VH-VL binders against Beta-L-arabinobiosidase (hypBA2). Designs and how they scored, part 22

Target 1, 158 residues: Beta-L-arabinobiosidase (hypBA2), of Bifidobacterium longum subsp. longum (e8mgh9r892to1049)
Amino acid sequence: TNVDSASKSTTNVAKDADVTGTTYAEKDTNYPAKNAVDGKTVMESFWGTKGSENKTDTLNIKFKDGKQKIDDIRLYFYQSSSSQTISGYAEPANYKLEYQKDDGTWAPIADQVRTPNYAGANYNRIQFTPVETTTIRVTFTPQAGMAVGVKEIEAYNT
Short names: E, the ipSAE of ESMFold2; O, the ipSAE of OpenDDE; V2, 0.75 times the mean of E and O plus 0.25 times the DockQ between their complexes.

## First folded at step 11 (VH-VL; framework fv_ebrasodebart)

Design c39 (from c30 with heavy chain T105L; at its last look DockQ between E and O 0.18; V2 from the best seeds 0.00; counts 0 for: pae E 9.6 > 2, placed apart)
Fold by OpenDDE, look of step 11:
Formats: C-alpha cells, structure tokens, sequence
Structure c39 (fold): chain C 158 residues (1-158), chain A 118 residues (1-118), chain B 108 residues (1-108)
C-alpha cells in the first residue's frame, strides 16, 4: 500500500496534463482535448464531442507530475444557450470517474459526492475519498441528440 | 420511411453457420449502428451485439464472443450477422435494429427465424 | 454481468395505471430502454434513455430511472397495451446491452 504524504493543496494538478480524447482526430481540430486541461473555464476553450459516433466519450488525463493524491474533481461543461454559443451542446446525461490503479487497471472513484447531484451546465464538483493515481479518466454519456463539451477538468487535494 | 428488411428463415444443422442480412432504408445508413437481438421460442430478448455502420466498430455479447461476426456493406446499406458453430439453443428469431449512436434501438426488422436441428 | 429483473406479469384494469419495474445493480447510473412486444410482432421501442418517448408513442407512456430501478408507467391503460414489455440497459463501462426477462402486461 502506497501512502502518499503529500500535503493538501489548492493546486490544480490536472492543468497541462497529458490528455487524450476518444473522438475522431478530425474533430479535435477546433475543440481539442487539451482545451479541457488548459486552465481556462471560458466558453471559447473546450473539448467537444460533436460529430462523435461514440455512444460515450472519454477523456484520459495523465498528470504531468506523476502520481497525485486527489479528492476533489471539478468539471465545467459547455452548454449551448444563445447565438453566441456553438449549438448542439449540453451537459452530459451522466459521467463516470475512474482512476488508474498501480497495476494499470481502472477503478471507479468511490464514495462520490456530486454537486449538483446530476450533471449541470458549467460547474460541477465531485468530492470523494482520496485516491492516489497518475491518471484519471472521465467518461461522458451525452443527452439524446446533444454533444458534450468540456471546458475544463480540475483536480485537487483539499 | 425507415425500414429494416431481413433475410428469410433459415434451417441449419448443428455445427453449421448462418448469415442473416438486414437491409436498411429511409435513412443515412452510416450515421447509425445496427444491433442484433435474438429471441428463442417463448423466451425473452437477448442482445447479441452492435456494429457501427460507419466505422465498422463492433461490440458483442460475451456469451457469443468468437462465434458471432457482424459486418456492414455501406454500398448496399446492408448489415450482416454471422453466427457460427450453431447449436440447438441458437434456435431463435433474430432481429436487427437500428442503433443510434446516441443510444436508441428505435427501428426493428421483421425478424429472421433460424432453426437449428439435426 | 449485469442482470435486470422484471416481474413476470402485471395485471391492470382498463383506465388504470400500470407500472412495470426493472431492477438492476446501479441501473440508475445507466440508460434504460423499454420495448413493447405483441405476439408475433417485432419489439417496439416505447421509451429510450430513461425517460424519452419516441415519436408515435402515446403520452400515456412514461418512464423513470432512479437508484436501482427503472419504471415504465402506462397511465390510462388500454386493451391495446396488453403485451410483453422488456427493459434494457446500456452499460457505458462495458458497452454492452442487457435485457430484462420481460413482463407480461394483462389488461383485464
């Protein structure tokens, strides 16, 4: 059992992480996965799944500084709301959080407290029992007929 | 009008293979997937797998892994399901369904009876 | 292996509300679908992704999914609603579909 003695921090350890998405490469041209970890929550910077043929899409986030202890993830979802936004986007119907174990396998992040309880537009906070991992992934299930846009994913040890 | 028209009934012997076709019309074939579901006589529905008609990506039920192959022909808007090493318990009506990439099985074929008997 | 459990049968009088349940582990975290099948016919999608109603399906059909149970509700049940109903879940973790065992709805 690895015990991480890292102190609590307000540092977003997901920023500038090595991030990959499951969407087609051509779809990443305008809305690449890197936008989900660029430290910006603005509407102009997001990862989008519009045009994806996948029933679900996933972002894999490998922290740049190795193994991290985290207990707080924040997801910012893009939402179409006006002529100033790109149409066809909504918060996911559901999302799943997983972390990579030391043996390379994936496990669900347990004991999640989500705020809001269901995915909402823009800011979502997920608090959970601390996990230590180099990599997390978020799997998004879109609403019917809608794509998912992720403005930012943040991870903290609070 | 969206339609899925399947091939006719089949009678096979144990150990043989069967290939059922499903011709789609009324929509852009490659924008959707096809799921296959079977139903043994007097039994419930059993999901077999799905294929993305655009990419060709597939996912099969674990029970059928190694015995089933799903394919599509985009030029004819036709999906195929091949089941190998047939057994008596494979006797069922086989359905193809349109599978939206957002997740819905909204249209069904008329079904194909496959009878496996010695 | 996900298992969806349905009652084998449900009976309702005309005009009454029928409820068909579908239970499964963490089903509330998955999309649920409902299909109607009448004898000798292909299944018909009546509800998809928990609570969406396909075009052509009467408004008396509704569905919800919460906790470990999805529920199909038919208000003002009519004789024509007598059929087998199947629930189905989409598991995003495995990318697999699972059907329930089916429920025979009898309209008395």
Amino acid sequence: as target 1 above (158 residues)
Amino acid sequence: QIQLVQSGAEVKKPGASVKVSCKASGYTFTNYGISWVRQAPGQGLEWMGWINAGSGNTNYAQKLQGRVTMTTDTSTSTAYMELRSLRSDDTAVYYCTRDHYWGSLDYWGQGTLVTVSS
Amino acid sequence: QAVLTQPPSVSVSPGQTASITCSGDKLGDKYAYWYQQKPGQSPVLVMYRDSYRPSGIPERFSASNSGNTATLTISGTQAMDEADYYCQAWDSSTALYVFGGGTKLTVL
Scores: ipSAE 0.020, ipTM 0.635, lowest interface PAE 6.0, mean pLDDT 90
Fold by ESMFold2, look of step 11:
Structure c39 (fold): chain C 158 residues (1-158), chain A 118 residues (1-118), chain B 108 residues (1-108)
Amino acid sequence: as target 1 above (158 residues)
Amino acid sequence: QIQLVQSGAEVKKPGASVKVSCKASGYTFTNYGISWVRQAPGQGLEWMGWINAGSGNTNYAQKLQGRVTMTTDTSTSTAYMELRSLRSDDTAVYYCTRDHYWGSLDYWGQGTLVTVSS
Amino acid sequence: QAVLTQPPSVSVSPGQTASITCSGDKLGDKYAYWYQQKPGQSPVLVMYRDSYRPSGIPERFSASNSGNTATLTISGTQAMDEADYYCQAWDSSTALYVFGGGTKLTVL
């Protein structure tokens, strides 16, 4: 179908975005930042911070179709739960959301309603006062002794 | 026992190159990185760069880019650091060290003295 | 330019507490690591990830990292603790490791 990605409330504008992350752990090349925007929430498709030297790590997501109006972000966290999962991952203790203004500076996303209100395993929905931006930034604070895995980040205009 | 054993001391003239070896034993070589750190006489530690022994990826200190090459031979569990176009201020002890996932440098070689003089 | 600044020297009497600082812009946002180097020897990792000790490091070694400052603390300092101490952290501006300039700890 011929669907305008920017005009539909069901369109994930973060899919296949240009993504950069702050992790520089070349030892773990199996979990690159692009996995967080590939439209997959399966166990093995995630961006992982295992081996990070940072206390917090950040994903910058630049939308492929340029400037978008968004009011709804969804975050899917990886968690280690069995021998069939990659060890050492849990949802972050905290995350913060920012958007890039037209002048290149960053502002917090205001008036967030989070479901759940703390970072939950797997699905997290964040609704907020709409912003127009090309780029969002998410900063993750891990739980002590754990790494953060992001299976997907989605952004919508609902 | 985890060990990193380096090649012996070198005396070089300005403009020459040096290649220092670092043989690892007692652990799975390809699961870790190798960092190279140098120390000029009476001076502090200077990080030179690292190599991922599993992937072969490297990252070098900016001041050394273009003059340094780090490699590994996984069949012998040996890392190599080559420094080219040597100058007198490259005189230092050169260490290899195991680079842990979290950036800790937990096992160090004995050091290799490289002297650059006329 | 990202720099980790340490005092060049610290002197303590045996049995006293030694405190070695490492200052850097927003250093508390990164993990800090500490290395001990005795004369003529290779460095030894003594603290990692701000406050954890490797196995074999005495409990009198502790460390913290917040704000712009990481601190290595040695309680009940012994003559064998006399060494150079280096902090190390991640320099996000260059995506590289950085060492502090080192601190010579003298016990006496």
Scores: ipSAE 0.007, ipTM 0.560, lowest interface PAE 9.6, mean pLDDT 84
ESMFold2 (binder alone), look of step 11: mean pLDDT 92; pTM 0.939

## First folded at step 12 (VH-VL)

Design c40 (framework fv_narsoplimab; at its last look DockQ between E and O 0.40; V2 from the best seeds 0.00; counts 0 for: pae E 8.6 > 2)
Fold by OpenDDE, look of step 12:
Structure c40 (fold): chain C 158 residues (1-158), chain A 119 residues (1-119), chain B 106 residues (1-106)
Amino acid sequence: as target 1 above (158 residues)
Amino acid sequence: QVTLKESGPVLVKPTETLTLTCTVSGFSLSTSGMGVSWIRQPPGKALEWLAWIFSNDEKSYRTSLKSRLTISKDTSKNQVVLTMTNMDPVDTATYYCTRDHYWGSTDYWGQGTLVTVSS
Amino acid sequence: QPVLTQPPSLSVSPGQTASITCSGEKLGDKYAYWYQQKPGQSPVLVMYRDSYRPSGIPERFSGSNSGNTATLTISGTQAMDEADYYCQAWDSSTYVFGGGTKLTVL
C-alpha cells in the first residue's frame, strides 16, 4: 500500500460530503456512493460500478461545509486480488477531475500532478493549483471487462 | 445449473388480473448482484421488458405499464411474482422470467408461458 | 423512452458475414447486449457489454459499439445462425429492446 499517513493530518473536506453516483439500477447496493466519502479506506467500504450501464461513471461530491479551497485529492481504488476480495474490480484506466465554477459550469482541474502518473491500485494522489469550489466530480473510465471501486475520495488544502 | 420456470394461468379474461410466478433454482434471490426480470413477447412481435426486482428488493417497471404492474419476491421460496391488472387482448404474449446478472443484464431465461387474454 | 432501431430483416448466404446494427440515442455511451431467438425457443444471450461472448457462443460472433450504433457481426454465417436477433441496453433503470432483426441464411 502507498498510503501517505503523514498527509492525513490535514482536514479532509470531502468526508461526509453529499455524494451521488451516475450508476442506475445498482445490482449490488452494498457499495453505495456514500462509501466513497465515509472516511474509510478499508476494503469493505467502497463505491462500486458493477452493473453499471455506462461506459464511464461519475461521482459528484458536494462539500458539506460549502465552498472549499483544495489543492490535493486522494483517490483510493479497490482492486480484486484474492479470494477474499470481490472479483471484477480494478483501478480505472483513466479518471478525470473537474470542479464546479461559480456559474455552475464545470471545468477541469488544471495543472495536475498525479502520483502515480497512471491510476494505480489503492492510493492515488493528485496535486494541483488550488481551486475554490463547492463541488467536484470524478469521472472514471474502467479497464476493459472490469468495474471501478472507489474506497475513498479525500480532498485537502495543503 | 440455473433454471427459471414460469407458472400461472394460460387464459385470462379481459379486465382480470394476471398473476405469474417465477420459480428459480441454481441461485439465491438474495445473492448480491442478482435479480429477476419479466419480459413478454406478443406472437410474432418483439421482446418487451416489463419489470425487474433485485436482491435488495429494489424494483423497476416499464413506464407505460407501471400503474398495472407489481413485482415482488419471496426469497425463502425462491419465487418472484408479477401481477398485471386490467388485462386486455393486446396483452396476449409469451411471458418470460429471466435472471438479471451483472455481466449480461439477462443471462438465463425461462421457457416462457403463453398467456392468452380472451373473453 | 429511448428507442433502439434495428433493420427488420437481413439475408446472407452461408459463409458470408452478417452485420446487424442497432442504433439509439447515446447508445455509444452505454453497453449493448444481443440476444438470439430461434423459432419456438427462448432468447439466448449471445453478446454482453458490446463485445463479450458468453460461454458457449461461437467465436464467429463478435460485437462492437461506436457512435450511437452497436453492431453484432457473424462471420462465416451458418444455417444454424438463422434466427431473430435483438439488441438491448439499459436506460434509467429500465431495459430497452430493439425491434429485432430476422436473419435469414439463404
Scores: ipSAE 0.027, ipTM 0.676, lowest interface PAE 4.0, mean pLDDT 91
Fold by ESMFold2, look of step 12:
Structure c40 (fold): chain C 158 residues (1-158), chain A 119 residues (1-119), chain B 106 residues (1-106)
Amino acid sequence: as target 1 above (158 residues)
Amino acid sequence: QVTLKESGPVLVKPTETLTLTCTVSGFSLSTSGMGVSWIRQPPGKALEWLAWIFSNDEKSYRTSLKSRLTISKDTSKNQVVLTMTNMDPVDTATYYCTRDHYWGSTDYWGQGTLVTVSS
Amino acid sequence: QPVLTQPPSLSVSPGQTASITCSGEKLGDKYAYWYQQKPGQSPVLVMYRDSYRPSGIPERFSGSNSGNTATLTISGTQAMDEADYYCQAWDSSTYVFGGGTKLTVL
């Protein structure tokens, strides 16, 4: 569950964002990047990195309504199990969060408090000193032999 | 245990179409992230990748052979089929089917089947 | 179209270290895979994702991949390691194999 019961806003500014992923399979696959921002955290709606040639893959999220103040990101990972139809996915070994500055350059999101501290199987909450940005990106390092599935990424001003 | 088995050795005449069937067991062709490749090796020469097919029916072919190759699968029969048109004596090789697993690896290999192209 | 270049042959004495290289443009940005093929047999995966050994592969096999070069290293080389070794990478939805290296243990 959420670790913060009160927030300044309940608006997910990442919903329906303009998204791109670095994997070549995004455009011709069942698991396109738009699944990560469609507001669905259900088991079979995710962006998947299966078949990626990259050691890491990046999801780039440009907010629909332009520049936003955010201090809270939530990541939902798909995890394969014997009860799942889709095999070969697990939470990443690591993920890196960055935001785009006004000059177009990228900076790491500083002062993160992650719940849990390591990437968790489903829900991950990252709280940080507020930033103002139009665009965030998340870079995923998969576990050995696994692909990364992102069911949803959300961004809030809490 | 994962196994792959190519259909038996064949003799093919020049210009004929080769059809090879790979029968798989120990995994499902419908499992996300699973695929099958065909790879050949002419006698005494290097490995040459030909094509792959993944569970979502995505396919890829070696660019120089794309016009001659077709790959397909029948998940209910646990089979992957490769066809190669207009066979030539230089296509004489051992043909392997392999399991592809994330990141483009080929972790399980069939025993291979000899395809000989001659009159 | 990427090209993976391997030396055609390499000889080592028993007990010595064999280092088989695989060169390709920005190969370190991709995962490298290594296959061992003994005469009359199918290839066997001996290294995946640069440096991981499949189950059943001895610890004397190790791998690295950075810059333009991946390397398969066999320490304490034994006669049974005599084989052809192929590197492979995944690039732009295709598999690319190196030309192979014949390892001879004298």
Scores: ipSAE 0.012, ipTM 0.557, lowest interface PAE 8.6, mean pLDDT 84
ESMFold2 (binder alone), look of step 12: mean pLDDT 91; pTM 0.925

Design c41 (from c30, 60 letters changed; framework fv_acasunlimab; at its last look DockQ between E and O 0.46; V2 from the best seeds 0.00; counts 0 for: pae E 5.9 > 2)
Fold by ESMFold2, look of step 12:
Structure c41 (fold): chain C 158 residues (1-158), chain A 118 residues (1-118), chain B 108 residues (1-108)
Amino acid sequence: as target 1 above (158 residues)
Amino acid sequence: EVQLLEPGGGLVQPGGSLRLSCEASGFTFSNYGMSWVRQAPGKGLEWVSWISGSGGNTFYADSVRGRFTISRDSSKNTLFLQMSSLRAEDTAVYYCTRDHYWGSTDYWGQGTLVTVSS
Amino acid sequence: SYVLTQPPSVSVAPGQTARITCGGNKLGDKYVYWYQQKPGQAPVLVVYRDSYRPSGLPERFSGSNSGNTATLTISRVEAGDEADYYCQAWDSSTALYVFGGGTKLTVL
């Protein structure tokens, strides 16, 4: 068959996804998981891990429109500054990206090219060999003494 | 300086009711979750209840669920514990605590004694 | 609910090192907090998130947590360290913290 070698879209398939986070609703100091997929990258709309008793925290994202082909994830982290009303946030020390296979098991997203290579203070772009999935999850390891805030996670087929 | 002040508790008969209060100062009250922790005489510490900074979410230990109600009044910077259907095993010093941003707390009130006996 | 197990008592000579253990299933996956309580007083935090000391605490207080065991270590023990010590961790089943049963530290 004569199939286009690239499928392109400008649609963020993670927007308004069904999301759960491991720290949501445990303390008011955490911002809810839905803020990470509301299509806003503004500072006040983020999922936060402040006060988490977990050494890593996970955001689970089930796409609204079912199975999607994706090859591009964008992560926007909240970072506290001297002008913030909310303190104690910085980009994670590390993050792990996985997708759910059709049999319900999880696999790492392979062949990642991260820009920047380590978690950047705000914008992070992760390009990878395309996967087809209904659900991704991201597991965050915080920097010592800090919490992780995710302003937005986006997923594209570019 | 963070301060948590609890007025004195009281002596109550089994089946009775009592309301505890905790006045907070030195921080923006509505930004922090708050808890009650108790210690029976000669015994260890037990986390009793928690309330979110907004007041929209609460959790209770199994030993008190259905009998105790945690609440807060942000206009008065005050945390409350309404205790009902009190039992002898509820006899304890009750501490109010404030969440710390790294988890748990370093902020304790002085404690107030509740005695449940005939 | 999640259970934390502590020895009821530990005795050490002045100037020596005390080690107080806290056991729990997969406790190394959780943050552990340690509190000191002297008679008639509210508890005081001495270690948070496994190994960090609050401001003003001497370096001789330290902590570790791996596997199923967390340990509070007090070097160069002084008579003033005589107290009850409680470990604490998160209990996801109740969405509250749980304490260990406490360990009475006696300085001989």
Scores: ipSAE 0.055, ipTM 0.628, lowest interface PAE 5.9, mean pLDDT 85
Fold by OpenDDE, look of step 12:
Structure c41 (fold): chain C 158 residues (1-158), chain A 118 residues (1-118), chain B 108 residues (1-108)
Amino acid sequence: as target 1 above (158 residues)
Amino acid sequence: EVQLLEPGGGLVQPGGSLRLSCEASGFTFSNYGMSWVRQAPGKGLEWVSWISGSGGNTFYADSVRGRFTISRDSSKNTLFLQMSSLRAEDTAVYYCTRDHYWGSTDYWGQGTLVTVSS
Amino acid sequence: SYVLTQPPSVSVAPGQTARITCGGNKLGDKYVYWYQQKPGQAPVLVVYRDSYRPSGLPERFSGSNSGNTATLTISRVEAGDEADYYCQAWDSSTALYVFGGGTKLTVL
């Protein structure tokens, strides 16, 4: 686990956000989008794209307290690893971060520093030039033959 | 072997109600989303409604929203479609379908004819 | 509403290759499913997620999807392939499963 416990002391503004996923055709409803912002990084709580009809899927996250300044996002990806995990999940091949501008249009979050550089299992950190926005969205491209599971999305102003 | 049986079709007057049933066997019923798809005589396929494996999520076509209700009973391995305020344009063969593991529908019932006529 | 467009009919001689198209806005970003329906029968899934075949389907059936068009290809067409074919996709914006209008494949 690559969890940075020191950064957890900062307020996660994404927690309990209004979250919407782009997949609804799931056979099992045990993995709703709200799991991605419930403050839990446990294996039992994640948003899953298994069964999705989309080649890419997106989580839209609208912060509950309005416009937020953020410069740090954490993504926790579910990974199938044993008989105790749900099969068919891996970290995405790629992900895209965007924020909603004041005029309602979407723009990419610029100047990202990702750790790791490519999506990894469990903990991912994205640092960037601060943006102010009410809403962010993350678009996931799955690995071939795999679904994406998001245990948690966190957002901070560090 | 996956089986879907739909016994509940029939003739009903406009404004009437009808409940369709679909009995499933040959698979773990609660692990699969289910749909109703209908086909008017001589016409194409139209998706009607979907329900998740747990039954917690339902979706409807605009043409039936507010009039039709999809539900399921896991203890009986049965899918239901409660139809109300039926219209002539609701006349169709209604199919219950199982969702594919990775997508839309994979198995279809034989279909049951619903005729709405005065 | 999201719409899938199919040609109403396609004709092909036995042994030749039939191609049935399905058009939709950014359809390449969606997974497309294909169903075969013979007269008096329920539809049967023949292609799922653009290009995968269910078990039991012959290799003659294949699918592709890019841009705004998905294509069902049936090689070495047989008389038994005569049927209506429907494409389907899921629209995430409306949470609707959308069918094309269907294509009647006639084997000459």
Scores: ipSAE 0.031, ipTM 0.647, lowest interface PAE 5.0, mean pLDDT 90
ESMFold2 (binder alone), look of step 12: mean pLDDT 88; pTM 0.899

Design c42 (from c30 with heavy chain G33D; framework fv_ebrasodebart; at its last look DockQ between E and O 0.61; V2 from the best seeds 0.00; counts 0 for: pae O 5.2 > 2)
Fold by ESMFold2, look of step 12:
Structure c42 (fold): chain C 158 residues (1-158), chain A 118 residues (1-118), chain B 108 residues (1-108)
Amino acid sequence: as target 1 above (158 residues)
Amino acid sequence: QIQLVQSGAEVKKPGASVKVSCKASGYTFTNYDISWVRQAPGQGLEWMGWINAGSGNTNYAQKLQGRVTMTTDTSTSTAYMELRSLRSDDTAVYYCTRDHYWGSTDYWGQGTLVTVSS
Amino acid sequence: QAVLTQPPSVSVSPGQTASITCSGDKLGDKYAYWYQQKPGQSPVLVMYRDSYRPSGIPERFSASNSGNTATLTISGTQAMDEADYYCQAWDSSTALYVFGGGTKLTVL
């Protein structure tokens, strides 16, 4: 598939993380935030923002095994199509990555190299200056008229 | 064409109950929430609550807790709102609306007048 | 619980611009919706998600939402625009939509 085989041989510290989203998820139980960290990138297992009343939505990922050193995040977006039939989803217009510092405050992840540069329909790889953290958060700005579906977020120390 | 067709007007006495129906057509009923809104004579719109037609999950306005029940029958694509222990200030037109996951209420029933008189 | 405040009435002459405000704490963080209601009729959506106009709504209708205030604007106001107008937004603390109190637009 389009997944980097080298990254599959290393530990994804975001798998089964304690995850919350700021979405319309108060009503929408079909696409909960936990789907973004369940290790599945198939079309029906995603966190969805469809119906959100928020202008941006945030996914907060607290690593199961506590503080981790990471330098590599992978984001997989759901995109509606003839074969992915849950309607109204496309990659976000943009996304912002932050990590939680030891004092509980948030800082932007610095020195990002994104592949692709803008959010891509499925696989997105973000490499950056390593951080040590228990928690990352991603804030998504949707494309006009679309919702954001996150099939998976992964985090690695490469 | 998407339509929401409500049951006819009702006259009730204080202490009675009323159950208003809302039959949906033209879309997949279980994919959307149904909301209920009421409007007392000469007053504004008041949001009563919503039901997810697929899961049956509900949320009600706090002032109506204990007096309102919202249900669906997916075999007939019909939503119901029951209001119990009626008072004269429950006299209103009751609307059903279909929520889209995008948070808009684009489709409204014709309204059902419920009159509660002592 | 969120409260959306609208002026009770707005009056304009035909052809003038009408502005109807809707105020709420941090309302600009949510999408705002506007409904028109004529006597004896169900409400009709006239603006959604702050500034988008549904098909069939005249281009003289526009809207904005930032900070604490959403505004519905009707340019070139016509007699047929005379109606009650309601703003609406989501209240996450109650998991319910909230309507503003409504504004009666009079075209004299």
Scores: ipSAE 0.293, ipTM 0.689, lowest interface PAE 2.6, mean pLDDT 87
Fold by OpenDDE, look of step 12:
Structure c42 (fold): chain C 158 residues (1-158), chain A 118 residues (1-118), chain B 108 residues (1-108)
Amino acid sequence: as target 1 above (158 residues)
Amino acid sequence: QIQLVQSGAEVKKPGASVKVSCKASGYTFTNYDISWVRQAPGQGLEWMGWINAGSGNTNYAQKLQGRVTMTTDTSTSTAYMELRSLRSDDTAVYYCTRDHYWGSTDYWGQGTLVTVSS
Amino acid sequence: QAVLTQPPSVSVSPGQTASITCSGDKLGDKYAYWYQQKPGQSPVLVMYRDSYRPSGIPERFSASNSGNTATLTISGTQAMDEADYYCQAWDSSTALYVFGGGTKLTVL
């Protein structure tokens, strides 16, 4: 179990953002996209891709307060680990971070420093050269036979 | 042991409505979506739409919007598909299906022939 | 909506390998499903999520999906495999599934 040892900014600009996922017609509606930005990192609140027909899935996060400067994103992944958890979830094999440019096109967030280097269970921190944007998106590639669960996405200007 | 048992064949006139039932058993009804698929004589499969058996949330094929209604009765583990304003090209075998846990359908009803003729 | 294209028919001799293709725009980015339907019967799921077999489906059935094409492969084809086969994939834009037109497999 990963522990969040990093200091946090006082303001998570992703909280309560307008969030949409690429999973449609979900068989289980208990894990909607809004769970990924509700500010909770508890196991009971996550966006889940179980049942998704997509080989990759994306969360689009539009900040509620308009254009934001961010240089720090934190991803909390759900992980099946016991009888107390929902089975079939693991951290993604990979994830991609992008931001929306002023012209509406998408660009990758560059110069990322990820901790851990590869997606890990629970807490992941991504630090990067500051970008200013109204919207970010995260694309997840699941591990074989597993779904991705996102408990929370946070964004900061540190 | 999982079974979907549909209601019997129907003969309808153009403009009429038909309501087909699908009784599910052998699994927790509310945990799986029900889909409806139809097949005109000698033709391929046409996916009509789905309903979440627990929430009642539905999504229908665009061509059927306004004419189709899918419902469920959780107390009887029964799904219903109503098709209104029937026309000749609605003549088909109609199937209810249980959606696979990981995606599409896995169990099918036996089919219900609906014949629309004047 | 998305369109999935299948050959209308495929013929093989017993013991040969049958291949049925399903083509669609960016189909490889989605999961493909395959159904077998024999005359007078309900369809049966034979492959799901590109390459997984439901329980009870013989190992001679396999499938793959890449690029714009999904392929159902039946090795050592048997007479009992004669049927119509349909591919299916999710259309996220409409939140609906789409079937291919179906392929009649004849075992000569």
Scores: ipSAE 0.025, ipTM 0.641, lowest interface PAE 5.2, mean pLDDT 91
ESMFold2 (binder alone), look of step 12: mean pLDDT 90; pTM 0.911

